# Designs tried in a protein design chat: VH-VL binders against Urease accessory protein UreE (ureE). Part 12

Target 1, 153 residues: Urease accessory protein UreE (ureE), of Acetivibrio thermocellus (a3dgf7)
Amino acid sequence: MIVERVLYNIKDIDLEKLEVDFVDIEWYEVQKKILRKLSSNGIEVGIRNSNGEALKEGDVLWQEGNKVLVVRIPYCDCIVLKPQNMYEMGKTCYEMGNRHAPLFIDGDELMTPYDEPLMQALIKCGLSPYKKSCKLTTPLGGNLHGYSHSHSH

## First folded at step 4 (VH-VL)

Design c3 (from r10_h1Y with heavy chain F101Y; framework fv_narsoplimab)
Fold by ESMFold2-Fast, scan of step 4:
Structure c3 (fold): chain C 153 residues (1-153), chain A 123 residues (1-123), chain B 106 residues (1-106)
Amino acid sequence: as target 1 above (153 residues)
Amino acid sequence: QVTLKESGPVLVKPTETLTLTCTVSGFSLSNAYMGVSWIRQPPGKALEWLAHIFYNDEKSYRTSLKSRLTISKDTSKNQVVLTMTNMDPVDTATYYCARIYTDYGDSGYFDLWGQGTLVTVSS
Amino acid sequence: QPVLTQPPSLSVSPGQTASITCSGEELGDKYAYWYQQKPGQSPVLVMYQDYKRPSGIPERFSGSNSGNTATLTISGTQAMDEADYYCQAWDSSTWVFGGGTKLTVL
């Protein structure tokens, strides 16, 4: 199937009685204009994100009756930091920005994709990072949901 | 409203096979956010996860009991069935079916539980 | 043998803070979940993904997870909070429950 726009987000509906199929979109793919994926049920999906905003967790791309195709951003290995005060928050943002690392937020936790050299660098600058499997869905800063290679537009 | 209901209660003799049915209402077994687990609790003991099944028939079993357990679903009947072979008095417990809510099969939680059914293995 | 370790019991006075711990290697990189079970009743989810409260769970309940130890904290503990509390985590291909903590409010 070929889908070209987001219809709505599952947060705005009662999903209990739907027949939901997932298409997994990695955090770094949410801005891509063209994607070819397999759904969780094995359906080939072509996504042409021509006029859209970045794809978001829970976005519905297709519907027929009670059958829906929903965007899922998978869990991945992350570096997590939990700043305890304004100074630690500022330092975390500064160190991450200085290293060009994408930064995401969930509650009081900041996270970035796992990278061993980055983990060691954060420890050396006096922060307390730890490894955890997380969803990178809410970017901190800018309008991008991730970092894709589509920079030619 | 969403409900899960276990069959039973049941009395099982040692070495016999247990069959329990969980009937679900208010949600679809074809929904990728939803799965169903079987969890048991012997009298006065801790909760013990047994098995789960998801919309695409992905299944997992407690490692120590895997050879004895089978989980299946019948979407047309809104039912999930657990079988457990070679029952022993130590298997006497309250058996629950519970809904798994997940946005990925390996990271869910049990947001709704059935009332539980007592399985007694008599000598 | 369960891989998630909880203290078997904890006693607090009404109005005091109860902190129930759950320790295991799988909590270092996985989320913790917490269930409350009163005698003769089914378990009820009270905390998910370390620190998130389901709808209907009082603000008195909070959670955390660091250094392979997850903690369920109940501030201003009330008589109605007396129950068994179980933690749960995903361990690769299976779900694991802790041994449970009996919270007594006296």
Scores: ipSAE 0.618, ipTM 0.825, lowest interface PAE 1.3, mean pLDDT 87

Design c5 (from r10_h1Y with heavy chain F101S T102Y L112Y; framework fv_narsoplimab)
Fold by ESMFold2-Fast, scan of step 4:
Structure c5 (fold): chain C 153 residues (1-153), chain A 123 residues (1-123), chain B 106 residues (1-106)
Amino acid sequence: as target 1 above (153 residues)
Amino acid sequence: QVTLKESGPVLVKPTETLTLTCTVSGFSLSNAYMGVSWIRQPPGKALEWLAHIFYNDEKSYRTSLKSRLTISKDTSKNQVVLTMTNMDPVDTATYYCARISYDYGDSGYFDYWGQGTLVTVSS
Amino acid sequence: QPVLTQPPSLSVSPGQTASITCSGEELGDKYAYWYQQKPGQSPVLVMYQDYKRPSGIPERFSGSNSGNTATLTISGTQAMDEADYYCQAWDSSTWVFGGGTKLTVL
């Protein structure tokens, strides 16, 4: 199937009667104009994101009766930091920005996709990063840069 | 309001099969990202996860007990059933059913628990 | 045996801070969850995804997870907080509980 728009988000509806099929969209793919994917049920899905807005966790791309196709952003390995004060927050943002790493937020935790050289650099800067599997759904800056690159420059 | 309630209490003889029913209220067993697990606790010991059934009927079992355990659900009756074969005195425990909640792809956590039912295995 | 290690007991005075730890390899890349169990009662979720409080859980409960060690912290500990506390983590389509910590408030 070919889908060209988001119908609604599942957070806005009652899930009780729905048969849900998922399409996994990686954090770096949410703004791609064209994607070809397989759903969890094995359906070939072509996504044409013509308006350029980022796909979000829970976006419904297709519906027929009670059957829906829903966007899921999978877990991935991440570097996580919990800044303890304004100095650590500022230093984290500075170091991440200097390395062009995308920054995400969940509560009081800052996250970026895992990269071993970056992990070591953050430790050497006196920060306390740790590795954790996370969903990268909420960009801190609202913009993703380098989503076509694997890690640092 | 979400509630879960186990059948029992039960007295089981060694080598017999245990059957427990969990009746749920306040949510549907077909609800997306919903699941129900069975967890036991021997007297004075830690919690031990046994089995899980997901809204889409996917099942998982504790590896060491997998050959003895079967979990199933009846959505129309709002019931989850656990059977455990070849019972032994070491299986004496309080058995709980608990709902697993997920935040879309999360590992899952037990947000509501039943009151528990005592299963005693003795001759 | 549980893969997650907790101290078997912890004693604090009323008003003091209690810190209960949970250590295991899976906590390095998975979330920790915490349950409170009072004698003769069912466990109650008190912390999920490392640091998130369920509705109805007092603000004095907080959580963290750094490296392979998750911590449940209870500030201004009250007699009503006396209970067994269990951590839990996901491991490859199974759920693992810690051995439990008996918190005594004297």
Scores: ipSAE 0.000, ipTM 0.503, lowest interface PAE 15.0, mean pLDDT 83

Design d7 (from r10_h1Y with light chain Y31W; framework fv_narsoplimab)
Fold by ESMFold2-Fast, scan of step 4:
Structure d7 (fold): chain C 153 residues (1-153), chain A 123 residues (1-123), chain B 106 residues (1-106)
Amino acid sequence: as target 1 above (153 residues)
Amino acid sequence: QVTLKESGPVLVKPTETLTLTCTVSGFSLSNAYMGVSWIRQPPGKALEWLAHIFYNDEKSYRTSLKSRLTISKDTSKNQVVLTMTNMDPVDTATYYCARIFTDYGDSGYFDLWGQGTLVTVSS
Amino acid sequence: QPVLTQPPSLSVSPGQTASITCSGEELGDKWAYWYQQKPGQSPVLVMYQDYKRPSGIPERFSGSNSGNTATLTISGTQAMDEADYYCQAWDSSTWVFGGGTKLTVL
């Protein structure tokens, strides 16, 4: 099947009566214009994301009655950090940004895909990172064109 | 409303086979977010996971009891069935069926529980 | 099978903070979940994925998980919180429950 748009997100509806099938989209694939995947039930799915908006966890791409195809972003190994104060938050964002590491947020925790050199660097600068299996679904920050919200010293 | 209900209560003699049915209502067993698990609790003791089944018939069993356990489902009847062979008085417990919410990772948890059913094993 | 260790009992006075711990190798990189069970009743989920509260669970319940130890914290503990509390972790295709902690509010 070919799907060309997001119909809605499961967070906006009652899951109880649905027959849900998943299509796995990796965190680094969410803005790809064209994807070819297999659903968890073995259905071949072609995704044409012409709108340019990132696919999100729980996005419904197809529906027939109560049968729905839902985007799932798989778990992966991550570095997780829970800043305890403004200094730690600033330090974490600076170190991640300096290394061009993609930064994600869940509640009051910051996370990035696992990278051993980065893990060691964060420990060495006095932060308390830990390794965890996480879904990287909520990116923190966008690309800034010609203006910066922070100054490096 | 979402409900899970165990069959029973049941009195089983030593060496006999136990069969328990969990009837679900208000949700689909064809939903990939959801599965059903059997969990038991002997009187005054801790919870012990026994088995689970997911929408695609993926199954898993407690390692120490695997040879004695079988789990199956009938989606059209909204039922999950557990069988346990060679029952012993030590297997006397309240048996629960519980709904699993999971996205196929390290995040599986039991968000809804049945009322439980007492299984007594005695001669 | 992996083991999750909880203290068997904990006593607090009303209004005090109760901290129930759960320790095990599985918690070093896996999520912790917590269930409350009152006498004669089925367990009820009170905390999932270390620190997330289900709808209907009071904000005085909080959770954490670090260094192979998960903690369920109940601030301003009330008589209605008296119950057995079980932690749970999931590793691949198996579920592990802790031994349970009986919380007494006196």
Scores: ipSAE 0.596, ipTM 0.811, lowest interface PAE 1.2, mean pLDDT 87

Design d8 (from r10_h1Y with light chain D29E; framework fv_narsoplimab)
Fold by ESMFold2-Fast, scan of step 4:
Structure d8 (fold): chain C 153 residues (1-153), chain A 123 residues (1-123), chain B 106 residues (1-106)
Amino acid sequence: as target 1 above (153 residues)
Amino acid sequence: QVTLKESGPVLVKPTETLTLTCTVSGFSLSNAYMGVSWIRQPPGKALEWLAHIFYNDEKSYRTSLKSRLTISKDTSKNQVVLTMTNMDPVDTATYYCARIFTDYGDSGYFDLWGQGTLVTVSS
Amino acid sequence: QPVLTQPPSLSVSPGQTASITCSGEELGEKYAYWYQQKPGQSPVLVMYQDYKRPSGIPERFSGSNSGNTATLTISGTQAMDEADYYCQAWDSSTWVFGGGTKLTVL
């Protein structure tokens, strides 16, 4: 199927009675204008994102009755930091920015995609990063489509 | 209202096959956010996860029991069925069906539980 | 099979802090979840993704996960908190529960 726009976000409706199929959009793909994907149920999906807005977790791209196709941003290996004070928050943002690492936030955790050299650099700077499987759904500023590096599933 | 309800209670003789049905209401078994597991708890003992079925019919089983377990679903009837072969008195337990809410792929937690059903294995 | 280890029992006085631990290799890089079970009842989710509280769970419940050990903390423990507590982890397509901790409030 071909889908050209976001219809609504799943958070705005009652999820319980829907028949939901996912299409996985990696965190670095959310602003791509053209994507070709397979849904979780094996349906071929062509996405033409014409309006330029980033795809978000929970975006509904297609609906027929109670059947919906929903955007999912999968878990991936991440570096996570929990700043203990304003100094550590500032230091983390500064070090991530200097290394052009995309920065994401969830509660009191700051996250970036896992990269072994970056992990070691953060430790050497006196920060306390750790590795964890996380969802990179809420960017903390910046332009995500400017970042490009390979990911493994 | 969203509910899960186990069939039974059941009395099973040693060596017989157990069949339990979980009837779900208020949500779809074709929803990728949701899957259904079977969990058991022998009297006075810990919770033991047995089997899970995903919206796309993928299945997983507790390794030590996988040769005895089969999980299936019928989305038109809103039912998930567990079968367990060669029952033994040590399999006597309360059996629960529970819904897993999943974030897709790497995470899941049990957000809704049935009331449980007692399965007694005795000769 | 991978295992999650919990102390089998813990006793606290009303108003004191209870800390229930759960240890396993899977917790180093994956989220922990916690369930409360009272006699004759089904389990109830009380903590998800290490430190997040479901709607309806009191603020005195908190969680953490560091190294290979997750902790459920109940501050100002009340008689109503007396129950069995189970941790849970997820790895690929399998789920594992800890052995459970019986919390007694005396």
Scores: ipSAE 0.523, ipTM 0.807, lowest interface PAE 1.6, mean pLDDT 88

Design e5 (from r5 with heavy chain Y32A R33Y S55Y; framework fv_narsoplimab)
Fold by ESMFold2-Fast, scan of step 4:
Structure e5 (fold): chain C 153 residues (1-153), chain A 123 residues (1-123), chain B 106 residues (1-106)
Amino acid sequence: as target 1 above (153 residues)
Amino acid sequence: QVTLKESGPVLVKPTETLTLTCTVSGFSLSNAYMGVSWIRQPPGKALEWLAHIFYDDEKSYRTSLKSRLTISKDTSKNQVVLTMTNMDPVDTATYYCARIRYDDSYGEYFDYWGQGTLVTVSS
Amino acid sequence: QPVLTQPPSLSVSPGQTASITCSGEKLGDKYAYWYQQKPGQSPVLVMYEDSKRPSGIPERFSGSNSGNTATLTISGTQAMDEADYYCQAWDSGTYVFGGGTKLTVL
């Protein structure tokens, strides 16, 4: 099937009435204009994102009756850091920004895809980063447009 | 409205097999990334996870009890069944079934619990 | 099996902040969940994925999880918050519960 737009997000509806099929979209793929994927139920899905809006966790791309196809951003290894003060916040943003690392937020914690050199740099700065498996769903600053990707996919 | 309800015997003799049924309503056992766990609680003690079964029939058991436990589901009847062999007085507990859910964060947690059923093991 | 350690009891006066801890090796690398259980009742989810509140849980409940310790914090504790609290995490293919903390509000 070919899907060209997001219909709605599952956070706005009652999932208990729906048969959900998932399509896994990695954090670095959410802005791609064309994706070809296999859903968790084995359906071939072509996504043509001509509107330029990033795909989000829970976005519904297709519906027929009670059957829906939903975007899932899978877990990946991340560096997580909870800044304790203004200095730590500034230092974290500076180090990550200098390396063009994408920055995500969940509550009071900042996170970025795991990268050993960055982990070591943050430790050397006196910060307390730790490794955790996380979903990178909420970019700090609103979206990933203009991101200069420096890490392997 | 999501509900889970446990049913089974209230009294079991030592060495007998316990069979408990969980009947669910308000969701389908075939819904992706949903499942049901059995969790027990001896009187005045902590919660102890026993087993789960997911929509795709993936099963997992508490390691220390694995040889005694069997979990299965019947999607058409909306039921999950737990069987536990060789019951002992130390297995006296309230047995709960609870829904495991994938949410938008994909974390596995127990969002709805049944009322629980007290199973007493005595001669 | 991995172990989650909670203090067995905690007493606070009404209006005080209650902080219930849950400790386990590298617990901050995992998600922590919290359940409230009142006498004769089933457990109720009060905190999921470290710090997220389910619908219907008051804003005075908050959570954190870093290093080896997850914490459930109840600010302005009320008599209705008196209950047993259990932490839970997923570890090595299993669900591990803490021993529970009996919160008394007197």
Scores: ipSAE 0.000, ipTM 0.486, lowest interface PAE 17.9, mean pLDDT 84

Design e6 (from r6 with heavy chain T32A R33Y S55Y; framework fv_narsoplimab)
Fold by ESMFold2-Fast, scan of step 4:
Structure e6 (fold): chain C 153 residues (1-153), chain A 124 residues (1-124), chain B 106 residues (1-106)
Amino acid sequence: as target 1 above (153 residues)
Amino acid sequence: QVTLKESGPVLVKPTETLTLTCTVSGFSLSNAYMGVSWIRQPPGKALEWLAHIFYNDEKSYRTSLKSRLTISKDTSKNQVVLTMTNMDPVDTATYYCARLYEGDYVSPYYFDYWGQGTLVTVSS
Amino acid sequence: QPVLTQPPSLSVSPGQTASITCSGEKLGDRYAYWYQQKPGQSPVLVMYQDSKRPSGIPERFSGSNSGNTATLTISGTQAMDEADYYCQAWDSSTVVFGGGTKLTVL
C-alpha cells in the first residue's frame, strides 16, 4: 500500500478496540520523504511524506474500519544521562553537540544512540552515563539532518 | 518467575501518612509497556484502583484521591512506592500491588500478576 | 466516569452454565477484563481483552463484550469456581472495577 499523510495519532483517541499493524520507523528515518517498509503483518508499505512533518510514535498512516497501520519507533541501545543540575545539563548538551550526537529526552533522562567511544568520552569528562535500551522518540532541539548511523541491529 | 510483594501489614493512626512499598521480581520496571498499579479492597467491599506508574514513569491517579496520593519507582531496587496522606478509618483495606501488562501496543493494559496484599488498619 | 454494574450474586447448580454480566455505557467499544477472587486470596486474572484466556485458566471460561454488556461465561460450573468475580475496564488513563458478583455453586 501507499500512504501519503498521517491521519491522527493513537494517543488522541479514546480507548477502543483496534486491530493494529505496525510499521517500524527507525529514529533516523522519521524525517525521510520516501520510505519502503514491511509491516509487522507482512504488508509492503510505501510512505510518501509530502509535507515533511516528522513521523511520531503512534501515528496512524492508514485505517479501514477498526484496522489501522501505526508507526512504531523501535527500542535500541542508548547512552543515558540524568543531569542533576544546570551545570550537568549544560555540560551534557555541550559534549553531545560537539560530537554531533543526536539528543533525545524522556522525563529527566537524556539519551543518544549507543556508541562505545562516546560512552568512554562522557565518563572521562566526569559525567555518569549508563547503557539502557530506549525508544528515541522525542528529540531535544535541533534537526536530525546530517547524523550518520553506524550501528545496525 | 514474576512476583510482587507489598510491605506491611501496618497500623496507621488517623491523619498520619501511609507509605507502602511493592518489591518486584522476575521483570524490570524499565521493561517496555509494563507498569505497576496499587489497588485496595476495604473489608467486604469491591476492588478500588488507586494509582499506576508505567515503565516510562508516566503516572495516573484515582481522581477523587489524587491530592492524597503519590506513586514513584526506583528501578535499581525493583521497588514501587505509594504514599497516601491524611489517613482516615474509611481507608482501612487490604492494599495490593499488581503488574500492568499489555497484549499489544494499543490495547489497554491488564493486571496479570498480583501481590499477596497487605492489611492497612486505620484506627486510633 | 463510567460505572460498571454487576449483579451482586448468582447461584448455579454444579454442571450448569453461569453467566456473569458487567454493564456500562458503550462498554463494547472498550476491552473488558475479569478477575476471580476466593476468600482470603488475591484476585486472579481469568479473562482479558473480552475473550482471551490466560494460560492455566480452564476452557470452561469464555467471554464476550458487545453493546453495553460484557459477559463472563463458565460452562460446566464446578465447586472450585465459587468465588467473587470482578469486571474491569479502562476510562482513558484510569481503571474502573465493577462492584463484584458472588458466584455460589450449590
Scores: ipSAE 0.005, ipTM 0.515, lowest interface PAE 10.6, mean pLDDT 84

Design e8 (from r8 with heavy chain T31N R33Y S55Y; framework fv_narsoplimab)
Fold by ESMFold2-Fast, scan of step 4:
Structure e8 (fold): chain C 153 residues (1-153), chain A 125 residues (1-125), chain B 106 residues (1-106)
Amino acid sequence: as target 1 above (153 residues)
Amino acid sequence: QVTLKESGPVLVKPTETLTLTCTVSGFSLSNAYMGVSWIRQPPGKALEWLAHIFYNDEKSYRTSLKSRLTISKDTSKNQVVLTMTNMDPVDTATYYCARIQSGYEDLYYYGMDVWGQGTLVTVSS
Amino acid sequence: QPVLTQPPSLSVSPGQTASITCSGEKLGDKYAYWYQQKPGQSPVLVMYYDSKRPSGIPERFSGSNSGNTATLTISGTQAMDEADYYCQAWDYSTVVFGGGTKLTVL
């Protein structure tokens, strides 16, 4: 099937009466214009994302009756930091931004895709990073690519 | 403003075929996930669903009446047509068309949120 | 096709709570919808997806649906609520209505 837009997000509806099939979209694929994927039930899915809008966890791409196809961002290896105070939070954001690392948030944890040189750099600058399998679904701050660019506030 | 209006009222003789038209205003029948349902109500009795059609020509019929019912749409006229064969006095009722929606901003079957005024169909010799 | 059963009538005093039930086998596994119909008028959707109110429907209308029974609840019932109430569910791609409940406010 070919899908060209997001219909709605499952966070806004009751899932109890829906039959859900998933299409796994990696965190680095959410803005790709064209994707070809297999759903969890083995359906071949073509995604034409002409607008360049980022796909989000829970986005519904197709529906027929109570059957829905839903975007899922799978777990991946991540560097996680859990700042204990304002200083650690500020230092974490500064060090990540200075190294052009994309930053994601989940509760009180900050995370970025796993990269061994970055892990070592964060340890050496006095932070307490750890490796964990996480879903990178919620970017912190501006657009994901924007971490590499200077900004005017 | 969205409105639906049934043709009629109609007098039908037993064994004849009934044809009703629902004229839709305020949205296009080709709009994704939109559809029209037909419901009837005999005098003093309950609502009884008959058929529906969606934007992509998907159709459903009440099982007990399926052999007598045909639903179609004309997108250029923005009309939905219901045909019912072999009419009997027990088919005397007010017939309604109503908007249905699947999948866009809601789950598959949003409730029937806009109804026509209804049209009286009388079957008598 | 499943059968939806409603009590044919219900009487409440103004200001009291009216609870209109709709019973069907495993109805809680489906979504319930409710329509209000006043004499000589077309039905009006007052509840969808078990418990969601359409725009313009007062907050005193609420709904629930579990097991075999869906319920439309009207708190602080007013004279203007006097009407026939119909429940509805989807069975695959077909529609089923209940027999209707005549609510009298006296």
Scores: ipSAE 0.000, ipTM 0.485, lowest interface PAE 17.7, mean pLDDT 84

Design e9 (from r9 with heavy chain Y32A G33Y S55Y; framework fv_narsoplimab)
Fold by ESMFold2-Fast, scan of step 4:
Structure e9 (fold): chain C 153 residues (1-153), chain A 122 residues (1-122), chain B 106 residues (1-106)
Amino acid sequence: as target 1 above (153 residues)
Amino acid sequence: QVTLKESGPVLVKPTETLTLTCTVSGFSLSNAYMGVSWIRQPPGKALEWLAHIFYNDEKSYRTSLKSRLTISKDTSKNQVVLTMTNMDPVDTATYYCARVLDSYGWTEFDYWGQGTLVTVSS
Amino acid sequence: QPVLTQPPSLSVSPGQTASITCSGEKLGNKYAYWYQQKPGQSPVLVMYQDSKRPSGIPERFSGSNSGNTATLTISGTQAMDEADYYCQTWDSSYVVFGGGTKLTVL
């Protein structure tokens, strides 16, 4: 199956009975123009996302009757931080930004993909980061251009 | 083994704030499309939905009670918390937390807690 | 916001078919769910997505949903089926329960 655009987001559907199949898109893949994936029901899916908009959790890529294919962003190892004040927020953003780490938000917690040198740097500067498996769905302050998952380290 | 367990039972005085905690095991509150709702049942009356929280922290509240309700989660503790302000004797009920595997609106409450009795009296 | 109407009570003899209805505007355009609740116990899911049975629910339970009415049907009703039955649907971000039907088997 080839899909070329987002039809709508599943959260915007009020009346339809939907039979949902999921395609897992990693946080670093949401802006890729071409993806080849296997859905949770075992369907081979080619995604050609040519408009440049990042794929979002819940995006519907295909529909036939009540059957839909929905984007799901899976869990990954993350560094999580809950800034307690403006100073800690500023310090966290500065340290992560200076290292070009992508920053995500969930409620009052900030998170970034797990990176051991960054974890140690945050600890050394007096912050209280911890490792946790999280979904990186809401970027803080921009897009993910230039970010990718490193497999070398 | 999936389980949900409400805190309590609780006795609340009129005008006070109720806080209930639902502790879950056998699944993660960050699992894709998972959600937890709070549902109450006054003695001898029907089930009444109060609030739900989605895995991505999206929240919904019963319209008639929305100004009194707050739902939140702490995924590190596997807990969902409901807060309800300005309690009145009419709010006396058994309060349940219940899981929705997919919170997009077409899945069932597949597992329920045992329920906790909240009594509002002077 | 839909309102779901159920008859407050229904009586059947053992072995009879019980049909519990749940009415709401254009309910057939949504999924209906059914829960069984016995005294002092939590609700138990007995029917989901109109007509699907959870694991462990006997074959004598069936469901339908069309137009404005969803129906839970219990064939060969047994004493153990005596309980309150609640229908439920989703409307946008809201959950709606019916008023419940007390099924008596005598």
Scores: ipSAE 0.000, ipTM 0.519, lowest interface PAE 12.9, mean pLDDT 85

